# VHH binders against q9p4d8, part 16

Target 1, 280 residues: q9p4d8
Amino acid sequence: MDFMKPETVLDLGNIRDALVRMEDTIIFNFIERSQFYASPSVYKVNQFPIPNFDGSFLDWLLSQHERIHSQVRRYDAPDEVPFFPNVLEKTFLPKINYPSVLASYADEINVNKEILKIYTSEIVPGIAAGSGEQEDNLGSCAMADIECLQSLSRRIHFGRFVAEAKFISEGDKIVDLIKKRDVEGIEALITNAEVEKRILDRLLEKGRAYGTDPTLKFTQHIQSKVKPEVIVKIYKDFVIPLTKKVEVDYLLRRLEDEEDDDATQKSGGYVDRFLSSGLY
Key: E = the ipSAE of ESMFold2; O = the ipSAE of OpenDDE; V2 = 0.75 times the mean of E and O plus 0.25 times the DockQ between their complexes.

## First folded at step 4 (VHH)

Design c54 (framework vhh_8ghr_2; at its last look DockQ between E and O 0.54; V2 from the best seeds 0.00; counts 0 for: pae E 6.4 > 2, unsure alone 62.3 < 65, grease 27.2 > 24.2)
Fold by OpenDDE, look of step 5:
Structure c54 (fold): chain B 280 residues (1-280), chain A 121 residues (1-121)
Amino acid sequence: as target 1 above (280 residues)
Amino acid sequence: EVQLVESGGGLVQPGGSLRLSCAASGFTFSSYYAIGWVRRAPGKGEELVARIYSSGGSTSYADSVKGRFTISADISKNTAYLQMNSLRVEDTAVYYCAKDWGYEDTYFDYWGQGTLVTVSS
């Protein structure tokens, strides 16, 4: 996805391709994580004496990663959402002025806390090499976790783009639902059982295929393979629902920008401005 | 109600050309939807012949029709087209226009009634 080309960002094909690619990344990251035991200590608050930090080892490491990444403009990208927005630093690189594609409040849509919770409590147990602690690999484990979390976060929050595109495409139908604050209606509109089935089927196939990938990084430990069924379950139970949540949350607020424009007598709603920009 | 209505089918000789139209109603063509032409030949399964994403005009074609068929859309008319050139006997099928549902996977949620294309000498 090229965010400097706003006309392409909400393209159905591009969005789809991005989502599919993210599946690959997520699966790969799960496989990498599967090399390590569940290591509950990594997720326990104050399990280790981390200086000037209150939280888990994972929390600390992830926050440090985000601190570094923020300085290199990672979170200036529209599709990146931090877990610890409070630790972000200013970049020393030249600013990238991405065109606005999403609504003004898009950065406020953040379900990373839920992702983190689900990841540590539900996903890790499903993909780990085994239960219990692996003291020698706590660092590696946490690093792998970060990759998993970031990829999941990106995938799930990509729902914002889907939502925006859907908003533009559906027009009055979705506007009416939003005005009525009809959450169920919105969810129904963005849900297709057959599509979900297809996604899960695809994931199953991918999981099977990737499990045989000889290019996987080998650690000192026996590489564990993530069961394709577990991947499917994770998507079904968490990724898809959380993505929908993001979409719904985004859509429920989507008219805020238009209302503000009306209030300021500025001609044209966000959608109109976007469309009138000649990009479409 | 979403409706897709195909037209333009008929009998044509091998090497001939046809242009199919798909008039959509109940929704507005947007740059964010994809329209596809799917054909069903007698005794054969469904084949996605062509697809267009209206936003960028990106198109995809089945290998069997690549170079011969062209899919296009006129958003202002809420109509999609399939220009079929160099028609072959094996192109004989009912051609359906279909609307893509969304972004997660390729899936057509609405279909037209189809138009019959017969290529015969």
Scores: ipSAE 0.434, ipTM 0.763, lowest interface PAE 1.2, mean pLDDT 88
Fold by ESMFold2, look of step 5:
Structure c54 (fold): chain B 280 residues (1-280), chain A 121 residues (1-121)
Amino acid sequence: as target 1 above (280 residues)
Amino acid sequence: EVQLVESGGGLVQPGGSLRLSCAASGFTFSSYYAIGWVRRAPGKGEELVARIYSSGGSTSYADSVKGRFTISADISKNTAYLQMNSLRVEDTAVYYCAKDWGYEDTYFDYWGQGTLVTVSS
């Protein structure tokens, strides 16, 4: 997928490939985090005397990463969503002019506060090597946490691209549901139990394979500490439902971008925005 | 309404070739959907043998048919094709054309009626 080439972004094959790669990244990050104990001090507000900051060590470290990353244009990319929008700073690099693919309000669709809460309260205890602290590894543990959080955020918020593609492909049916503000109807339309089962089955298979992979690239991590069933449960209970929430929230507002557009709705959202913007 | 109609099945000797067609109506073959070929042999489960996302785009194949089968599409005719070469007795099955709508994983929401391929001496 090339975000500088809009025609590649909403292609079904490219979306599916991206989601599968994000899944692999999440599994890898869980395995890396599983090398550490739960380390509750990392998440305890004001556990450490951080200058000029009230919050947890994780909150501080992640916010500093996001501040730095924003200066090098990370959050200019349409698939990156910050946990701490208020710490972002202007870039000193030349601006990248990404073509518009998502609706104008896409940046307002942000569930990172819920992801962070679920991660610290539910996910960490499920994947950690054990309860307790490893005082010499606090920094490394929090760095692994950041990788987990950022990969979860990217995967869940990629639901905005999926929602846009579904809007184009479902035509009048989705438009009618949005006009009626039928939240349950939208959720039912985007929910597919067979697809969810295939995702969970694939995760179980991957979790087992990562634990027994004979390739040299996994030699250092042959025995994974994270159980495949835990990965499946995290997806079933958190990743999939939060992705649906992102899709529903995105779709409910989708007609806002159509109110002043002279183009017909039958031709699809991103094509209509692309053509009607007058840029090309 | 969406319809998929397969044709081109028949009897062929081992080592032979067949070309299956899947004519679609009620939707336009595009990058928003994929067309797949799924086969079912008696007493065996189903197998996705080939899939194409667009007339000029990505394809994928099962390991059992890689290098022997080729999926293609003619978007102007709204038709997908499966060229089957070097056929083996174990390729004997009913072959179904199906529309894949699953953005996060495969989901076939529409199926054709199937066409029988028999590979026998």
Scores: ipSAE 0.090, ipTM 0.570, lowest interface PAE 6.4, mean pLDDT 83
Fold by ESMFold2-Fast, scan of step 4:
Structure c54 (fold): chain B 280 residues (1-280), chain A 121 residues (1-121)
Amino acid sequence: as target 1 above (280 residues)
Amino acid sequence: EVQLVESGGGLVQPGGSLRLSCAASGFTFSSYYAIGWVRRAPGKGEELVARIYSSGGSTSYADSVKGRFTISADISKNTAYLQMNSLRVEDTAVYYCAKDWGYEDTYFDYWGQGTLVTVSS
């Protein structure tokens, strides 16, 4: 996948490669976070006297990271979605104009508030080494949280590219549901139980493989840094459902960019016109 | 209507060769799809033996057939092929052509009717 080459972005093989690679990143980030106790003080609003800031230690640290990273054009990339869009600064690097592959409103699809809430209330307790405080490691803990949050955000919001690819390949069926504003119908159409099972099976195997210490001798019990079943549960309960929400929200608005809705209803319509546009 | 029609199966002696064809209608091979060949031997489960991504021709194979089978596609004819060389008795199976359309993982949404390949004397 090359965002400067629009024909590569919605390619089935490239989308699969990206999603599979992002699983690795998420698992490794969970393993890194698992070294620390839950440390509830990191997430508690106004726990620390941070100058001119009303919020948690994590909220402050993440917002500062995003402010700095926006200045080196991180959020100009089509696959990066900020948690605090209001803190972003103008980049000092030369502009890169990425070709538009997604709909005009794509940047308005943002479930990061839900991700942050679920991460702190559900994910951290499941992966942390213990439930208490580690006062001497709060900064390291919060840095590991930021890596987890950013990788989850990227994976979940990648659903916009999946949704666009599905719209192009199955336009006739999707367009009818969009016109009816049928949220349940769209969710049913984009849901594949077999695909979800394969994702969960793959994650279980990766969690077993990556979460164990490879230097342990045969006479020692295998020690897992994060329980593989917890990784599977996080994907089943949060990553997959939030990705579907992103896809549904994206698809419900997709006709806003279309001048002739009828063109998407016919074989040889939208897909043929799109491919002949010079993009693919 | 979407259809996948297999041909080229039959009886062949061990060490022989066959070429299976899969003619698609009702959709066009494109970057949004992959085509797989899945086999089911008598009394066994299904095995994905080969896959081709129709846009670029990148391919994958099961370990049991690597070096012996070659998958290819002719986009202009909307047809996929499975060239099977050095056939073994254990390759005896019904071979299905399947359209793979799963963006987050493999999902076969349309299947052919299957073609029988028998490897024996």
Scores: ipSAE 0.505, ipTM 0.774, lowest interface PAE 2.2, mean pLDDT 86
ESMFold2 (binder alone), look of step 5: mean pLDDT 76; pTM 0.776

Design c55 (framework vhh_7b18_3)
Fold by ESMFold2-Fast, scan of step 4:
Structure c55 (fold): chain B 280 residues (1-280), chain A 120 residues (1-120)
Amino acid sequence: as target 1 above (280 residues)
Amino acid sequence: QVQLVETGGGLVQPGGSLRLSCAASGFTFSSYAMGWARQVPGKGLEWVSYIYSGGSTEYQDSVKGRFTISRDNAKSTVYLQMNSLKPEDTAVYYCAKDWGYEYDTYFDYWGQGTQVTVSS
């Protein structure tokens, strides 16, 4: 897959290869995070006296990382979706003009708020070494959290490429459902139980292989850094469902790009965002 | 804790200029995008301009070329320079802080507003 070559981006085989590779990154990031206790204080708003900041320690650190990474073109890439889009700055580097592969509204498809909520409430308790506080490791813990969150965000939002590829290949069926605003029908159409089972089976095997100390394979006391079953459960309960939500949200709006470009539709988007700000 | 205080509004004749200022406190100003919006009689609420934390700017079509948004991170202040003012620019102007956690422009805090009247 090469984002400079549009024909490679929407190739279903290339998309699947990218998703398979992203599994490795996620598993290794979970293993890194698993060396620390859950440390719930990292995720609580105003738990620490962070100068001039109203939020959690993780929110602050993640926002600073995204600010730095934006300056080296990270968020110019079509597969990157920031947690804090409004902290992003102009790049120091020459702009890369990636060909348009996704719909015009692709950057508005963002489930990172839900990812962060699930990560802190469900994922961290499942993979952490213990349930308590580990004050001496706050910074290292939060750095591991950032790596986990960014890899999960990339994997889940990659559903936009999956959705576009499916729209191109199955357009007639999807168009009918979009016109009817049939969310359940779209979800059913994009769901493949056999493919999902293969993903979960592969994750179980990877979790067993990567999470186990190789030096202990021939002993009676084999231990895993992260339980393979927990990795499978996270994918089954959160990663796959959130990827489907991204696909459904993307597809519901897909006919907007097939209509005549008009100022009313574009200005309506800004007005709606403005009105949702709390003046009403 | 978050406070946004607008100044610089007033009465001005068509073709005139005004500079609005918004003094911010209670958050790390340099980390957030800021915007200006206005409540226009007969048109309702509308977005005017937006400035990202890095300095990139966006404008509503009706003010593009006439208004300029800028920021001074050292002073925690955002500005709106309004030139070639028209009677249709008459509105209460609000300074707003972006949420910083959503994919879209979403303002979580607003100032009290400052009245701009363009009339003879």
Scores: ipSAE 0.000, ipTM 0.147, lowest interface PAE 15.9, mean pLDDT 81

Design c56 (framework vhh_7b18_3; at its last look DockQ between E and O 0.03; V2 from the best seeds 0.00; counts 0 for: pae O 13.6 > 2, placed apart)
Fold by ESMFold2-Fast, scan of step 4:
Formats: structure tokens, C-alpha cells, sequence
Structure c56 (fold): chain B 280 residues (1-280), chain A 120 residues (1-120)
């Protein structure tokens, strides 16, 4: 996938390959986080006296990371979605002009507040080594949280590319549903129980393989493992549903960028222009 | 209405070659991934190969290096070139169309199948 080449970004094979690779990153990050206790103090608002900040230790640390990384173009990339868009700074690196791939409102499709809430209330308790506090590991714990959150955000918001690719390939069917504001029809179009089952089965297999690495079986330093069924439950209950929400929300607004109104023409609009141009 | 018609099956000796063709109609062929699966006597249905609209391919481990999937969008046809055939490759081969959406593959339409027999 090359964001300078829109045709590679909207290739369904490249999208699916990226999503499968993101599973590995998410599982790896969960395993790293699982080394530490839940440490609820990390997530409590105003638990620590951080100067000029109203929020949790995690909120502060994540916002500082995003502020710094925005200055080196991280959030200029089409697949990066910040948790705190208001803290982003201007990059001091030379600008890269990425061709427009997603709709003009794509940056407004952001479920990171839901991700953060679910992560702290549901995911952390499920993967942590224990339920209590570990005062000497709070910083390491929060760093692992940031890696988990960023990988979840990227995976879930990648649904925008899935939705755009489908709109490009089958626009007429989707356009009809959008015009009717048929949320249930759009959801039915993007939902397949057999596909979801195969994703969950693959995750169970990967979770087992990562958590039970035979080469680490006899190592005294391996403190904890994430149960494969917990990884599956997280995907079933949160990752897949939030990805669908992103796709539905994206598609419902997709006609906002369509300029074809009442023109008499032989070829189609946006979809046909994209396919025939090769340049976007 | 979607139609997938396989041809090219037959009887071949071990070590021989066959080329299967699948003629597609009723959908925008160039926009969809296509695949091949086979029904092996006594083993059940197993996936063989997959080709995306962009040309990326995937293969079942037992056929890697021996089988090649390809497509001709102008002819709305997908092919399976089978080389170094083994008796274990004996099966009914099915062409299938991907549903065209989502995070993973799913075949929504299948051909009627073509018999491949690898024997003495």
C-alpha cells in the first residue's frame, strides 16, 4: 500500500492484508500491556497533580505524545487518527502532498473517545496481570497503554478505506441506500456472519500461538499471558462493532462530496471517473 | 444473474499439466476477487487459490510452486494452471466469486465444478 498512489490504497487485497497484519500488532501490544497490573490510578481524573492539566495521567501522556509526533508529520498520514486533535502542532518537516483518497469529512469520523472508554473500562481489566496497583511501573504501564490505543485506533478507523473501496466498486447500490438513509440496509451490506467467524477463529489461533510460545515456556521471566479467548472477545464485542460504526458513518455522508446532480451523461459520476483516470 | 462456468478438466497422468478456465458473467468482473476450491473425495471442500482485482495472489500450501492463478479482465475469465499434478490433486474444482466487501474473503457465488482426475 502506497498513500502516494490512491489505486494501491483502495485495492481490497492491500486493505485486507493491512488489517490482518494489524491483528499481529494489536495482539503483541496486548501481551506487552499484560505484564503489568491494571493500575486504576493511571486512568483516574486528577489522581496526580499534573501542572495546568485537568485529566488522567494517561490522558496527559497520550496528549504529549500526539503533540510531539504531529510535529514530525505522524498525523498528516491518511491512516493516523489522533485521540486529542486539539493538541496537534504544525509540522516543521517539509510538507508531503498526499493525493486525496478519502472523502473531505474523513477526519470528522473519529471514534477514539469510545475506544479510550472501552480500553480503560473493559480491555485493561481483561488483559492485565492483576487488578491492583503497581506504583513502580506506572510509566511503563501507560506507555504500553499508548501502543495499545494507537493500534486499536488505526485498525478501527481503517474501516474508512474499506468503505471507500466498496463505494468505488459498487457505488450504485450504496448510493440508493444512502439516499434512503437506510442505516439497517448499509449495516446488512457490510455484515457477514461467516466472515466474522473466520476473523475470530484466526484471532483465537494467533492469540494461542503468541501467548504460548514454546521457546519461552521454561523462562522464569515470563510473568503473564493474555488468554486467547479474551482477545477474541475484545474483537467480537468492540473492534468489529466499532469498525462497522466507522464504515456506516462514513458511507452515510459519502454523497456530500458527489458533484453529479442532474447532468445528462453516458458514463457514471465519481466511481467511473476514478476507475477510468488511473490518477484519481 | 451471476454465472460462473468452469472448463478444462479431465484425466491426466501424474506429473502432467492441466489449465482450468472460469468464464464469468452478470457482474463487473474486474472489481472482484476470484478463487478456486476443490472437493477431494473423502476429505471435503478445500480452498486452492485466490486472486484479487489488483492481481495479488494467495495459494494453499500443498499447491504452492505447482499451481498458478491468473485472470484476464478483458475476457472476464480466471484461470488455474496446474503443473506437476499428483494423485492427491484428484477432485472436482470450483470457481468462486468473492463477495467484494469486508475485512476478509467470502465466496457468494460458485460454479458447477469441473472434474480433474490424476491417475496412472
Amino acid sequence: as target 1 above (280 residues)
Amino acid sequence: QVQLVETGGGLVQPGGSLRLSCAASGFTFSSYAMGWARQVPGKGLEWVSYIYSGGSTEYQDSVKGRFTISRDNAKSTVYLQMNSLKPEDTAVYYCAKDWGYGEDTYFDYWGQGTQVTVSS
Scores: ipSAE 0.452, ipTM 0.749, lowest interface PAE 2.3, mean pLDDT 86
Fold by ESMFold2, look of step 5:
Structure c56 (fold): chain B 280 residues (1-280), chain A 120 residues (1-120)
Amino acid sequence: as target 1 above (280 residues)
Amino acid sequence: QVQLVETGGGLVQPGGSLRLSCAASGFTFSSYAMGWARQVPGKGLEWVSYIYSGGSTEYQDSVKGRFTISRDNAKSTVYLQMNSLKPEDTAVYYCAKDWGYGEDTYFDYWGQGTQVTVSS
C-alpha cells in the first residue's frame, strides 16, 4: 500500500495483505527475542540510575529511540503509533504531507500502554529461553524487545484502517450502533469466528515453518525455540482482542468527523474532503 | 436480500473453455470482494479465485494461468473465464460474496451453483 495514495490504503484487500505479512515479522521478532532469558531487570522500574528518568531500562531505551525517530518524521506516517507520545520532538526535515486517510482523532486511538504491559508481563515470560538474567546482554535483549513491541503495535493499530475502510464503504449499520453507543453490537459486527480461526491456523503453520528453516537454526544460540502454539496463544489472547478494541474505539468516535449523519452520498464526499484537507 | 445467480456451466471436452457468470443483487456490488469456489466430487469444497473491489485478483495454484476472474460493476456481474480445462476441474462452481470486513476473507453469501463437467 502507498500512504500517499488513499485509495490503496483503504482497499481491504491491501490491508489484509499487509496484516498477513506482519505475521511473519512478529514471528521472526519473537524468535529473535527467544534467544534471551526473561531478564526481569530490563523491565524493573528504577533498576538503573538513569538521569532524570523514572521507569525501566526498556522504557528509557524505547523512549530515546522514539525521540530520535520522531525528529526524522517516523511518527508522521499514519501507520506508526508511539509508545511515548510525550517524548516526541519536532522534526528538522521538511514536513511530509500525507493525505488524511484516517479520522482526525486517529492518533488518539493508542493502546500501546496496554501492549507494553502485556508484553512485559505475559509475552516475554512465554517466549524467553529461560527465567534468568543475562547481565552482559541487557542492551541486545532490550533491542529485541523494541522490535517485538513495534511490530505488535503496528499490527494491532492497523485495525484503524480496517475500521475506516468498512465505515466509508457501508457505514449506515455502523452509524446506528455508534449513535446508541452499542459497544457489544459493534463487537459482534466486527467479529467472525471463522476468520479468527483461519488467522490462528495460519500462525500455527508459519510457526512450524520457521522451526524447520535451516537459516533460522543459525540464529538460535540456545537449542530451545518458541513453540508455535505459544505464538498462536499470544494472538488469540492478546493481539486479536486488542485489535478489536482498537476497531471499536475508532468506530465509536467516527461520527465526530461527520456533520451529517443521514448517510446520503457520504462515502464519495468524505473521501474527497479528506483528500482536500490532507495537510498535517 | 442478497442474491447470487450463476450461469454458464455445462459439458466441455478436456482442453476446452467455459465462461461462468454470476449476477448479483441486494447489496452495493462495487464495494465488495467476490469469489468463486467449487465442490469437487469426493473432495469437498475448495476456493478457486477472488477479485477485490480494487481490482486485484487471487487464484488457487491449480487454476492459476488457466482461469481468469473479472467483474463488471455496471452490470453487478462477476465472471470466471476457464481455459485449458481438465477432468479434475469437474465440479459445481459457486459464486460468493466476501463479508466485507475484518482481517481476512470470509464468504457470507453463496449462489446455488452451476455444474461444470469436463470429459470426453
Scores: ipSAE 0.295, ipTM 0.695, lowest interface PAE 4.1, mean pLDDT 85
Fold by OpenDDE, look of step 5:
Structure c56 (fold): chain B 280 residues (1-280), chain A 120 residues (1-120)
Amino acid sequence: as target 1 above (280 residues)
Amino acid sequence: QVQLVETGGGLVQPGGSLRLSCAASGFTFSSYAMGWARQVPGKGLEWVSYIYSGGSTEYQDSVKGRFTISRDNAKSTVYLQMNSLKPEDTAVYYCAKDWGYGEDTYFDYWGQGTQVTVSS
């Protein structure tokens, strides 16, 4: 997706294509992560004596990663959401002026804490090579984790774009639900069961295909590193629901920007009327 | 080598039924979506239906409610049950294998096709 072309960003077809592409990335990252054991030590708070840091090895490495990436404008991109926003640094590169497509509060929509929790507790056990520790590969493990986490974060927070597109598309119906703060109604409106089924089924197929040697793709022997069913389960249980949460959270606040615009227009009209009244 | 062999085509009256079968070999059948397409002489190939490896199905609007796609992974076979056939359904029907990779779903292998003729 080209974020410098605002007219294309909220196109549902383009959004779909982006999401489909992200599936491939996520599956690939899961496969990479599957090379390593679960390595619970990587996720334990203060398991290692990390200087001037309180947290897990993963937390530290991820935060350092984001600190570096922030300086090269990664988080200036509209579709990137950091896990550790407090460690971000200013970029030394020229600023990119992305057109505003999302609501003003879009950067405040952040479910990365939940993603991180679910990833370490639920996702890693499902995709790891085995249970237990692998001391020789702790660094590699954590690096693979970061790739997984960042790809998941991007996919889930892409719900903001979906939400904005749906807001524009649905019009008064969604506005009424928002005004009523009807979360269930909003969820129902944004949910397409058929689309979800297609996503899950596609993931199953991709999981079966990507986990095999491409040169042996026509062999009868399944050589999947990650069970395709696990990938499907992860999407069903976590990715899709968290994406919906992001959408709902975004939509519930969507009228805030409209109110501000009306207030500024009303205030401007008052000033113009005052100036036109010739009292000055 | 991937092979797809269609059977079950023939001549039928309007309102009649046919069941097409496609026997697949040369690949891990259960890992790929399968589909049916049809072609009228002088016209382009159009997709009719496809079934994912997980069993989900899609249909062209013109055949919804009349056609049913199914698969038997144990037999490496995909089926198309065609009910309430119309003259406009007359075409060569092709079985197709999905590529299974990438962002887009597309078919990479096709059978030789089976003729379906609906006529009074």
Scores: ipSAE 0.005, ipTM 0.241, lowest interface PAE 13.6, mean pLDDT 86
ESMFold2 (binder alone), look of step 5: mean pLDDT 86; pTM 0.871

